# Ledger of designs, part 24: VH-VL binders against Uncharacterized protein mtre-1 (mtre-1)

Target 1, 142 residues: Uncharacterized protein mtre-1 (mtre-1), of Caenorhabditis elegans (q09347)
Amino acid sequence: YHQYRELKCSTPTNSIRGGPDRAECHLVLKAEELETGRPVPTGLGCWQEDHDGEEREYCDIVCPKSHTVFISYIDQGHRACFNFITYQVEKRNDEHVLWRSGKCLNSTVNYRIGCKFDDPFETQFKSDNEIFAHLRARARRV

## First folded at step 13 (VH-VL)

Design s55 (framework fv_livmoniplimab)
Fold by ESMFold2-Fast, scan of step 13:
Structure s55 (fold): chain C 142 residues (1-142), chain A 122 residues (1-122), chain B 107 residues (1-107)
Amino acid sequence: as target 1 above (142 residues)
Amino acid sequence: QVQLVQPGAEVRKPGASVKVSCKASGYTFTSYGIDWVRQAPGQGLEWMGRINPEGGSTKYAQKFQGRVTMTADTSTSTVYVELSSLRSEDTAVYYCARVEGYTFWDSYFDYWGQGTLVTVSS
Amino acid sequence: DIQMTQSPSSLSASVGDRVTITCQASQGISSYLAWYQQKPGQAPKILIYAASTLQSGVPSRFSGSGSGTSFTLTISSLEPEDAATYYCQQYYSYPLTFGQGTKVEIK
């Protein structure tokens, strides 16, 4: 199964570059998450780092190591962000991060981030019958 | 309607450089990325890189880094790929293709140019 | 780089047959997989994106399925105009990579 979260990232506004040294990203809380009573982070840590001569901003994404992170949607006022060129998600040191660069750093953008449990059994079997046969064999072995 | 127009063929000698054009029409040129994909005779598709026509930022496949340059001219809605130090192995059809850059789901190619056959021969 | 491997490399089938082509990714790509059709002398044409979403204007006999590392393209009833080479492509991570292609011929 997969879950979605909205992540709003803004360029700072108080300096020549628009404010503090680093942009900040805020996690948007959903009604469903509030109903579960689980703690939900209200912000993300972001930092800047050079990557092959280009400055990137990396922002930590809270999603379990065993899950796959994906961007299902991006909302922007003017088109400044292009997939693989100025933004993407990736896994670094077993943690999920979003990075952005270039003109995308100078834009306020909403990213809809998906966090999906990727069951290895589903990727190995082509049908429910194969999965059930495997589970029966494993149950008897255990 | 969306169109990507390329020249039919180019012939170069080994060691030369070739610059292939791709003229876009029927959409807002700066709103979509353009990728270059080549196909050697009888072989499969190979991704070369991507350009954002708004600002000209690029991402190249590592295999072509140092030999490839992609540029965009917004006044003529034209994208170019230039490949230098040509070898016979560079003989291929070179396609430009439009990529939607605004969502992760849209990082696939919805419109393709008809391709330019680049032949590298003595 | 993510390696995409297609099976079979070629097949021959009759008009009206059900044809299946598989594509395997060397690592998990979720559902970020597209399928293209290329006829001789023509540019590729997109058929399916997001593993299972049919592109507007593409005949309903084409369908895609799968997620993670295993994907399938199905043609439910082969027509003469379907003779072509079919390619899968991942767009989970750059560089973008394609399968080696599956050539479908009508016997």
Scores: ipSAE 0.000, ipTM 0.520, lowest interface PAE 14.4, mean pLDDT 75

Design s56 (framework fv_livmoniplimab)
Fold by ESMFold2-Fast, scan of step 13:
Structure s56 (fold): chain C 142 residues (1-142), chain A 121 residues (1-121), chain B 107 residues (1-107)
Amino acid sequence: as target 1 above (142 residues)
Amino acid sequence: QVQLVQPGAEVRKPGASVKVSCKASGYRFTSYYIDWVRQAPGQGLEWMGRINPYSGSTKYAQKFQGRVTMTADTSTSTVYVELSSLRSEDTAVYYCARDKYTYGLEAFDIWGQGTLVTVSS
Amino acid sequence: DIQMTQSPSSLSASVGDRVTITCQASQSISNWLAWYQQKPGQAPKILIYGASSLESGVPSRFSGSGSGTSFTLTISSLEPEDAATYYCQQANSFPYTFGQGTKVEIK
């Protein structure tokens, strides 16, 4: 069986509790993962590839050190197409709420906070509605 | 097996250009960046830049901007670095290296054996 | 550019000794640091990535520690095959930069 995290998103509406005018998504992460400041996979869209007999996992990555989640948008299913889209994370009722979509950050800024930004050489940008539909489609549920 | 294969040596006159090849095998060519690092005789390592073999996009160290070009040929799984307006100070071993990216931690995990480029009259 | 400074520039030690090499960054690089071993006439070989993660196939006598601006590579019990030059490398920002190297010789 697969290891994954539940993702639940609202329909796009006006902001809730001081967020921007965007959809709200709830992601279940362990509190300890968020508190360590270490990059961790989100589990929202992991896939595996065989590299020289080694199985490697590619996933959207959480960089919690700055109270910011950098969730990569992965269009083509391999590393060369990573886009990091920034969301603000708030803990609410033991769930982590992604209530603000952001823009990709450059790698220099991300290095300073202990996370790496892998900006694809050809940028791919999605509208908020497309991003949220994409996250919902990639989410795995029990 | 995973390998990056380079020619052993190249000789050029000052003012000429050199194009060094790096042929990848044993892995998905377009899934990893390739970086170029040079080492002058008796000196340390110097990063020149990187290429994304999937898109062809490059990032060069400022010092080489304007006289370095990196390219990739997916049909032959080969990456190239071309350096123009060669000077004697460009005499060095030129390495290609695979840039492993795993959960944000990057390091050069596979290296070519290096090409010694000698610039002399 | 971020400057990487290693100490010492060279050392000589006996088989079985504990060897420590230090690397200092001119500004914080978090844990974006790798260590490489280079023997004469060979390409560098990765030992440590992410400041403290041992690369697969590298002997357990090698270890790395540190964060921010101060980093250490330790060889717990020196073997004859460890005679080499060791380099640290930051991947925090472009251009990537290497330390000047530490040459380890066996007595």
Scores: ipSAE 0.000, ipTM 0.523, lowest interface PAE 14.3, mean pLDDT 69

Design s57 (framework fv_livmoniplimab)
Fold by ESMFold2-Fast, scan of step 13:
Structure s57 (fold): chain C 142 residues (1-142), chain A 122 residues (1-122), chain B 107 residues (1-107)
Amino acid sequence: as target 1 above (142 residues)
Amino acid sequence: QVQLVQPGAEVRKPGASVKVSCKASGYTFTGYYIDWVRQAPGQGLEWMGRINPSGGRTKYAQKFQGRVTMTADTSTSTVYVELSSLRSEDTAVYYCARGYFDTSEGWYFDLWGQGTLVTVSS
Amino acid sequence: DIQMTQSPSSLSASVGDRVTITCQASQGISNYLAWYQQKPGQAPKILIYAASTLQSGVPSRFSGSGSGTSFTLTISSLEPEDAATYYCQQLNSYPLTFGQGTKVEIK
């Protein structure tokens, strides 16, 4: 199980509506919600330009202004993390789907994860269950 | 009064560099970002980059990366843009603009300098 | 980069006419769009931000609408002082980008 700490400058459901430096919705997962064995995402994070630069203590799905995406999960009792530098955005049914392939740290397995937004870097989820269901439905091994 | 003041015109030879100033007055200098936008004669507006005077943090358009440097001097409330390796295609009016960030409405440029015409010739 | 395409590139209209300028983004930008007015020899002036919010001091004949990829600037009743070039700008993603401009001339 991974212990998460909330970002100092954001809270769950904190959303900043502001240009290229805006933050996504932020969630902190309880340990009992982490999935093991099957590689699935465990959460969603936010990035803010004007944060004081202090090191954050979560490993989560984060879509910052820098076009870097992080995704983490528990795989067979071990923390696995993808670090994505680039991504593709597709428009489907008035939605933008952010896709990227990557691999776990210290793993040869490649995965493809998608986040759905009406606009790049914005989320439209109403609850933790909706976010996790959406992310899990888009996660796959490639 | 709230204003951004730029110098008149600058003339440079190809291969030289130019440094354009933008002096802010009438507001809290470190409370707002400054963006640089240029406009070639008869053409549209082109964003070059942004600086936060409070920490000097910058963001540049990829087209100018490696040739552009933005700096801020809080003691004089002045922002600078320096562009190196000048070409004739860099001939343009260079504007500084104040980036206002509203947490509910996002960014926009609510105040502009009068512009500095930089001519690259000879 | 997000490309901003304005139409028309130029137009000529009479005082009192309703004028509409369109701006199309190559990718979704939500409502992070601003409109600027520029007169010859002058710096641009903000008219509208957040796609539809009128800047304080700007005449109410100006209005903006749209979200996502399609936006419009409307001048409900054209005045002589409205002869200018109008630019849209996306502020959704770096680099920030502008449309090519729409020149509005009075007949």
Scores: ipSAE 0.000, ipTM 0.509, lowest interface PAE 16.0, mean pLDDT 67

Design s58 (framework fv_tafolecimab)
Fold by ESMFold2-Fast, scan of step 13:
Structure s58 (fold): chain C 142 residues (1-142), chain A 123 residues (1-123), chain B 106 residues (1-106)
Amino acid sequence: as target 1 above (142 residues)
Amino acid sequence: QLQLQESGPGLVKPSETLSLTCTVSGGSISSYSYYWSWIRQPPGKGLEWIGSIYHSGSTYYNPSLKSRVTISVDTSKNQFSLKLSSVTAADTAVYYCAREGSYFSDSYAFDIWGQGTLVTVSS
Amino acid sequence: EIVLTQSPATLSLSPGERATLSCRASQSVGTYLAWYQQKPGQAPRLLIYDASKRATGIPARFSGSGSGTDFTLTISSLEPEDFAVYYCQQYSDWLTFGGGTKVEIK
């Protein structure tokens, strides 16, 4: 159940330097807004990146309300967790759905979304609990 | 190991545009954990941050230089570049590229630096 | 903008002596403060980040302390390779460097 249509950002982890890429915010999406079999919105471009020996998947989204940054971890095909993504959408001019103007530093900036392995809410695991426990431990070493 | 290397003309005429490129080797510029930055140092003086870019194209510029600075990134070439317009003798400096941390790295500090390249503004 | 003031501008010491370098911010930067070492003709090298955390490969003789507006870099016993210029840098509000402290041989 989705309680928020607005982004929630964490403190004390907010960056005083500002910028959407420095904030940690959670989004919540409806099921019909997700790709089949994937915890990401429909229509996104995604790519894989090697991060210190881990394969990780990231997806760009068109600038949502503001300050959206998420991490995704994919260990050789396993999805350990997913975040809920709540888009801020306004209806204007003949019921057209659009992003709210002025909600991002630059409306042309794409934000990254992903899944936090140690998110206590809405964690999604496959059957290999040891791999996911290991990835959660690594994510929490900071 | 990750290395950064600056390249570009060492001499620029007053009123022209200074252009430099930083090549990243031994790692990917398309990292969610890092920004890529330009810092300069006039001869005998201290360090001045020029600006930073994320691989998405998001840029952050020093307000004192913002009207003259453009930073761009080319992820396919593992490079990012600086353009500084309308240069004067005050822009003569060693220009460094550096890797800058984010919320997702161990710190927000500059942990890896290029060796620097001297750019002289002179007719 | 946040201004960082380093003092002294020059510190003249002998090998084996303790060096204490100061960095003061015009307003609070929390612990978002780093220290760099720069030798002539070389790029700066990260020594300390988040006011007190040593960067990878940095000898234990380097230590940082402080929070808010008053920060210190300490070198417990100077080695010949430690004679250099040291810069502090804040990343709390935008990004600024201090003017530097030159540690030179007496």
Scores: ipSAE 0.000, ipTM 0.524, lowest interface PAE 13.1, mean pLDDT 68

Design s59 (from t03 with heavy chain E100D G101E D102Y T104F L105G F106S S107G G108D; framework fv_tafolecimab)
Fold by ESMFold2-Fast, scan of step 13:
Structure s59 (fold): chain C 142 residues (1-142), chain A 124 residues (1-124), chain B 106 residues (1-106)
Amino acid sequence: as target 1 above (142 residues)
Amino acid sequence: QLQLQESGPGLVKPSETLSLTCTVSGGSISSYSYYWSWIRQPPGKGLEWIGSIYHSGSTYYNPSLKSRVTISVDTSKNQFSLKLSSVTAADTAVYYCARDEYYFGSGDYAFDIWGQGTLVTVSS
Amino acid sequence: EIVLTQSPATLSLSPGERATLSCRASQSVGTYLAWYQQKPGQAPRLLIYDASKRATGIPARFSGSGSGTDFTLTISSLEPEDFAVYYCQQRYDWLTFGGGTKVEIK
């Protein structure tokens, strides 16, 4: 695995609608692709979904369908955010998602997501604009 | 099963605003899986996507039309509507509403259900 | 914007013949491509999504293939009801349609 995408989630500093407190997530690309750690716009690629009576937030992971996605590490500042319990990555219908639940929804967490490539990830997406446009379109549909 | 039906005036004068409504029946307009879309087709020409709306009111529009387009949704009536301002003869077309189903893992899926279409003629 | 080019513009064939329709994207769209059929006076009907998957109720004679920039819709043996206009649509970056291919009776 020679490339990673980071998904940074942090408690929102301003809720313009006073809604429930939730961590906002955004992808951060590596320096080799962009300026060091350049974030994607907040709110892309994530949606709410019920799972057996518990609310989960799913975030679409931009990784080719033929590839495997995994969490390389998690930098958590909260005890209630545990692998296999309140977050995980999985492959659903040949697409990759990260889900989180419970108190992990309100926790500041950086998920370092690895994508095992048959082709380099940037071969699939040649530019930041392609990745961002794809995530914007997906987020609006979910 | 779900059905979509367009309604609105079939004739609009140049420079005025074209207004259409799509009524959704047999299902709810409120779902995380669906956007609701407008597509048009000038006589004898191809299809052009106009824009889409989520039940929350979030919209995205064809960049070529964005300055003239407004799409709105009324979840209590199970309807969504199109307003296209400053119309010209080039806006004469059959206007379709469609369900824009996002299916995770299936290449963003498709416009799976369409209304029958309504012809709007722009003429003085 | 991503431009889709369909070729040929018109395909003149007889019932029972194989139809092969091309759709080329100006940049890679992965498999985010759908095909629609439109008969005169009717709304389009979804045929294929995710480049190669048949929609519910679509006959097995319809098949899609391709990825990236080059896509094909194949009708293995034309039935009378298959004479129609076919549109490809990319769903990768915004939504755009190709110009259409008209399959007409010879």
Scores: ipSAE 0.000, ipTM 0.515, lowest interface PAE 16.5, mean pLDDT 73

Design s60 (framework fv_tafolecimab)
Fold by ESMFold2-Fast, scan of step 13:
Structure s60 (fold): chain C 142 residues (1-142), chain A 123 residues (1-123), chain B 106 residues (1-106)
Amino acid sequence: as target 1 above (142 residues)
Amino acid sequence: QLQLQESGPGLVKPSETLSLTCTVSGGSISSSDYYWSWIRQPPGKGLEWIGSIYYTGSTYYNPSLKSRVTISVDTSKNQFSLKLSSVTAADTAVYYCARHGWDYTSGEYFDYWGQGTLVTVSS
Amino acid sequence: EIVLTQSPATLSLSPGERATLSCRASQSVSRYLAWYQQKPGQAPRLLIYDASNRATGIPARFSGSGSGTDFTLTISSLEPEDFAVYYCQQYSDWPTFGGGTKVEIK
């Protein structure tokens, strides 16, 4: 596997579980990226938008445009986040983003995000297989 | 009981292609839960992951070996194979096939291994 | 790539003693670390995954701890069959292994 990032979202100290307090997310950079003092890619941060009547928060994912981003793992105590329903990754204006909605916005969650390179056809095929395997595994654990 | 078994020539000449096959028995290679991997160990040294394949043909390779490595799968024979091109003495190692899961169900740790096969690169 | 450094290179101990093996990562690997045992002429055997979970069939004397960059494998009381080489492996990025620690009879 090419590269993995951790996106960590945490609710404020003393927040009410399931309450209105928004979880704040940050992408963990690799030590090599910090050690050399290299500039972090532009576009880091999160913002809110409406999507078909629901509120979403989009966060920039540090992954080259030619690569495919996928979520390989999600770690959460209470299950507020559901793949394709209250979170997923996508490309917007040729940038990689992760979006969250619903009660997932107000939950403490750690996302393990894959960043992989492949040609356009094989990249799509791999992404679909990973998503299918993810859904199958999720169904068995429920 | 799941078993993995490596097979292929134990001697390869420099500049040629190393070819190995892993036969899976006691379980199906066409499982959405698992990837199938090659790992090597030069004599007296540590372990190096070469790459992994999913039953659909999707592959992930060690970046340091990517230009020389091809892994393929044959689901009808319940086998997967390694080709490593342009070999040198540095490629002399015991080659293992192994299985790993992926993050959502388990993780990329190796729970079943073949017994290993020594490949010597020598003229 | 993430580099794993195991220490010490060799532990010389007697049966019944406690063994403590270290694995340090060049970068945080969170909990994504496994430990393996390898005896001469044999394939590695999975002992621990996700830093602290024992694999199926592994005796309770084996335990793992740590997170981030500093990990420990502990064998509470060495049995004769435990004298072997032990490897750590991370899967936070593409898989890499440590250099190994040999546990040998004193």
Scores: ipSAE 0.000, ipTM 0.526, lowest interface PAE 15.2, mean pLDDT 80

Design s61 (framework fv_tafolecimab)
Fold by ESMFold2-Fast, scan of step 13:
Structure s61 (fold): chain C 142 residues (1-142), chain A 122 residues (1-122), chain B 106 residues (1-106)
Amino acid sequence: as target 1 above (142 residues)
Amino acid sequence: QLQLQESGPGLVKPSETLSLTCTVSGGSISSRSYYWSWIRQPPGKGLEWIGSIYYSGDTYYNPSLKSRVTISVDTSKNQFSLKLSSVTAADTAVYYCARESLYDWGSYFDYWGQGTLVTVSS
Amino acid sequence: EIVLTQSPATLSLSPGERATLSCRASQSVYSYLAWYQQKPGQAPRLLIYDASNRATGIPARFSGSGSGTDFTLTISSLEPEDFAVYYCQQHSDWPTFGGGTKVEIK
């Protein structure tokens, strides 16, 4: 928790425009000893588990079950983390989690994590700007 | 090649309505990717966002100015306009129109008009 | 509303020097921060958006960094045309601008 991570998230309600059904979080994971033997938390916590013979830290991500979570940005002072090898996001027990392993566990890393509603309507537009402009226009009517 | 140009009276009397128009050329105002915005700058001071409009007619105003501001769009003329009522000397500023590019729920201004000075005096 | 504080108010530097400009937000704006350059008598010009992305036509000497509440605009080696006022703007909520930093010739 306070000693091990700092989660800062924008909620969709932060948008006065009634913007897209999207939230973004900055997750700061400090280079500290992981907790062991913890029950799987369902909200805002990190714990250590074995995954296929490798030690992983899992951290809960605040994002609705119906949404897609993705990592939009990673900031690290030392390149110890590699996408899909030592970190990524996934869905477990209907909750979104971030996991990290290997040398990434011993590094302080800032993850910017996106949370986005998977809307078939978006396939009609060419760019993210077009998609979000359309979602804003639609959300405003709700 | 996209250009924005402000036009309207440069002198307005106190208590009257300030009225400006922005003409967009080299691009269409009927674009789902952009809002169209008014930003002002009093002489020697910083920038203040006034409000934005989507080509649908949907408007978003700075809460501090909301009671006095009306922004409208005319897609057939490729123009959008600002009306600011009950003006005082504090409304003396250079007024800019700008294109507002959308990103997630936020926005930034990628093209600006040259600005027009509006002086409020009797 | 989100308040942006720029520091210093004025930087007096010579051509060829590095300029470092700071912008601090009253609450997290994540990476939703843009930087603008304004020369006397001219409209502002977009330099950086989403904290670190250079706008079209902006020279590589301009770079942006930061996230959350602390942001920096760096000009690696000042050219004569770079002496201007610089504004940050958050785009996490309704647009608000910082008070500006004036970069002037020493």
Scores: ipSAE 0.000, ipTM 0.502, lowest interface PAE 16.3, mean pLDDT 74

Design s62 (framework fv_tafolecimab)
Fold by ESMFold2-Fast, scan of step 13:
Structure s62 (fold): chain C 142 residues (1-142), chain A 123 residues (1-123), chain B 106 residues (1-106)
Amino acid sequence: as target 1 above (142 residues)
Amino acid sequence: QLQLQESGPGLVKPSETLSLTCTVSGDSISSSSYYWSWIRQPPGKGLEWIGSIYYSGSTYYNPSLKSRVTISVDTSKNQFSLKLSSVTAADTAVYYCARVDYFTSGEYAFDIWGQGTLVTVSS
Amino acid sequence: EIVLTQSPATLSLSPGERATLSCRASQSVSNYLAWYQQKPGQAPRLLIYDASTRATGIPARFSGSGSGTDFTLTISSLEPEDFAVYYCQQRYNWPTFGGGTKVEIK
């Protein structure tokens, strides 16, 4: 899994198109993870968490060139791909980024993490707050 | 200039394992930007994707071939390899290795190909 | 599995003419479709990805259009080197290719 330095999120807000709630988060990454032109691992980082007596697998993928963090999780053997977060770098030297939850429109990322944009499972709203709680738990103290 | 070259036996007996290697030249196979793939084409027919591998060892296989296919990578030799078990005459094809661009331009397409190697399955 | 159907199987044209090639998917693939050119004895060459984006180094006479289930590759004015077999490929699910369209000289 990827370790994040800090994560702070706002209250989720509704999308303008009546879609699932959107949330804004401030994610602090290491400078190397945001450096343009430097080879940065974009591979899957997966981990297991216990939820109400059931083990679930979560996976994240960081794409520094597109400033995107994609999160998926496996529930009952099926990968739920709704929890995609696109981040925007406000100040690279300060390592402050703003991210918003949403669906991934990048076919390469969807294929790599086992998701499809028009897959019926991607239309089902899952808990972004659950994913954010896991990211907060994995964040390192700054 | 990045180049891909297939190598391996051109003749395999039925029920045996087909084994091919792709050598990558002009760039490192350990690039985080690319997946490395195998695609085949039976004589006079169309293209079939076999599978892809990331330099970390993560693999993705065509479901119709998954039980018979193993793809592996050797970063020290800048190579990746295909093993296809229990071959029959239906596995006779030109086998290509190819690169997939991952995130660089937002595409998932086979942008660089080897020249192909014919593998015939016969006794 | 997503099946891609290409039509026509063979297209007989003269240099300078416009070629229009069709690819139809058994279900929506959004815009996740690529086109390849293959000449006898050679590996395929990527022409178009994301339905309409031309790959690096591909001449402007090649263009792609469509979304969902119905896609078209257009060659605005055939050059001698364009007579080849063309394949479409979807990447919405596991990669699959169409059966190909052969563009041959009259």
Scores: ipSAE 0.005, ipTM 0.526, lowest interface PAE 13.7, mean pLDDT 69

Design s63 (framework fv_tafolecimab)
Fold by ESMFold2-Fast, scan of step 13:
Structure s63 (fold): chain C 142 residues (1-142), chain A 123 residues (1-123), chain B 106 residues (1-106)
Amino acid sequence: as target 1 above (142 residues)
Amino acid sequence: QLQLQESGPGLVKPSETLSLTCTVSGGSISSDSYYWSWIRQPPGKGLEWIGSIYYSGSTYYNPSLKSRVTISVDTSKNQFSLKLSSVTAADTAVYYCARHYTEGFSYDAFDIWGQGTLVTVSS
Amino acid sequence: EIVLTQSPATLSLSPGERATLSCRASQSISSYLAWYQQKPGQAPRLLIYDASNRATGIPARFSGSGSGTDFTLTISSLEPEDFAVYYCQQGSDYPTFGGGTKVEIK
């Protein structure tokens, strides 16, 4: 996938002790995408990156019901990992803007520090079959 | 008090598979807060992380060793095990099992270690 | 991979002296750094996690500081049992260890 929606992030900083690198990010969604109540791709698509000889697939989706953006990747020999970003939704000029507190997609360290498939948040998402179905669908190659 | 103990053969022939087991006592391996790890140290050298496993079976492996490493967990026996295939003299090391403390999604620290077991790769 | 460089390789000091050990990361690791002590024939012992938090049972003379790429372990006044090899370890990515600093008696 080579056609991307606009995702804007501030420069990540390391001044936050005990936490991963952080940036303020925002993504614009159309009102119709929020009305379905189903997880939807953010429009950034899926892409492959080579990390230490292993190909990883990164995908981004949004869950309109929870106002959460998921950034997931698949290690070729490991279980799926995911990173999640919670955005505050507000209306600006008849657009719904997801903004606030996220990780920028241009840091390998930030991707890894958001990725554990079997952490406590996995239990929450297992009870929401829609979210996990969309994570699995987006992880599919080609 | 939670303790870890390594067991397995101290001698392995070149090209064969190195197999070690770690027994967890004084606590449960089925903990939501911890991964369980293998770390090795060649004689006179530094430490190298091999991999970690969660009680669900989820694993993370050192990319430099990934093609040769399998870590498994047996919650009914309170044990986890390492298999390292196609060994050479470069795999001669003291092998440690350790509890891997994580907060959220970070790979924080190894807070409890087994005493270590020397594995020599020699014909 | 994230590479950790420890310096110096060897510190020769006397009991009662202050020891300062450095660990530098090849890229920012925030505060995800731990320090370990290893004595001959023994497993490593966790001293510090999250750059500055002492592990349970670790004496107050051990302290850690730093964030980003530059980290320091300080032993305020060396006791005889503190002469050992010290390793740093990062948890910001797949774990890697520094090459170690040997603190030896002068």
Scores: ipSAE 0.000, ipTM 0.514, lowest interface PAE 15.1, mean pLDDT 68

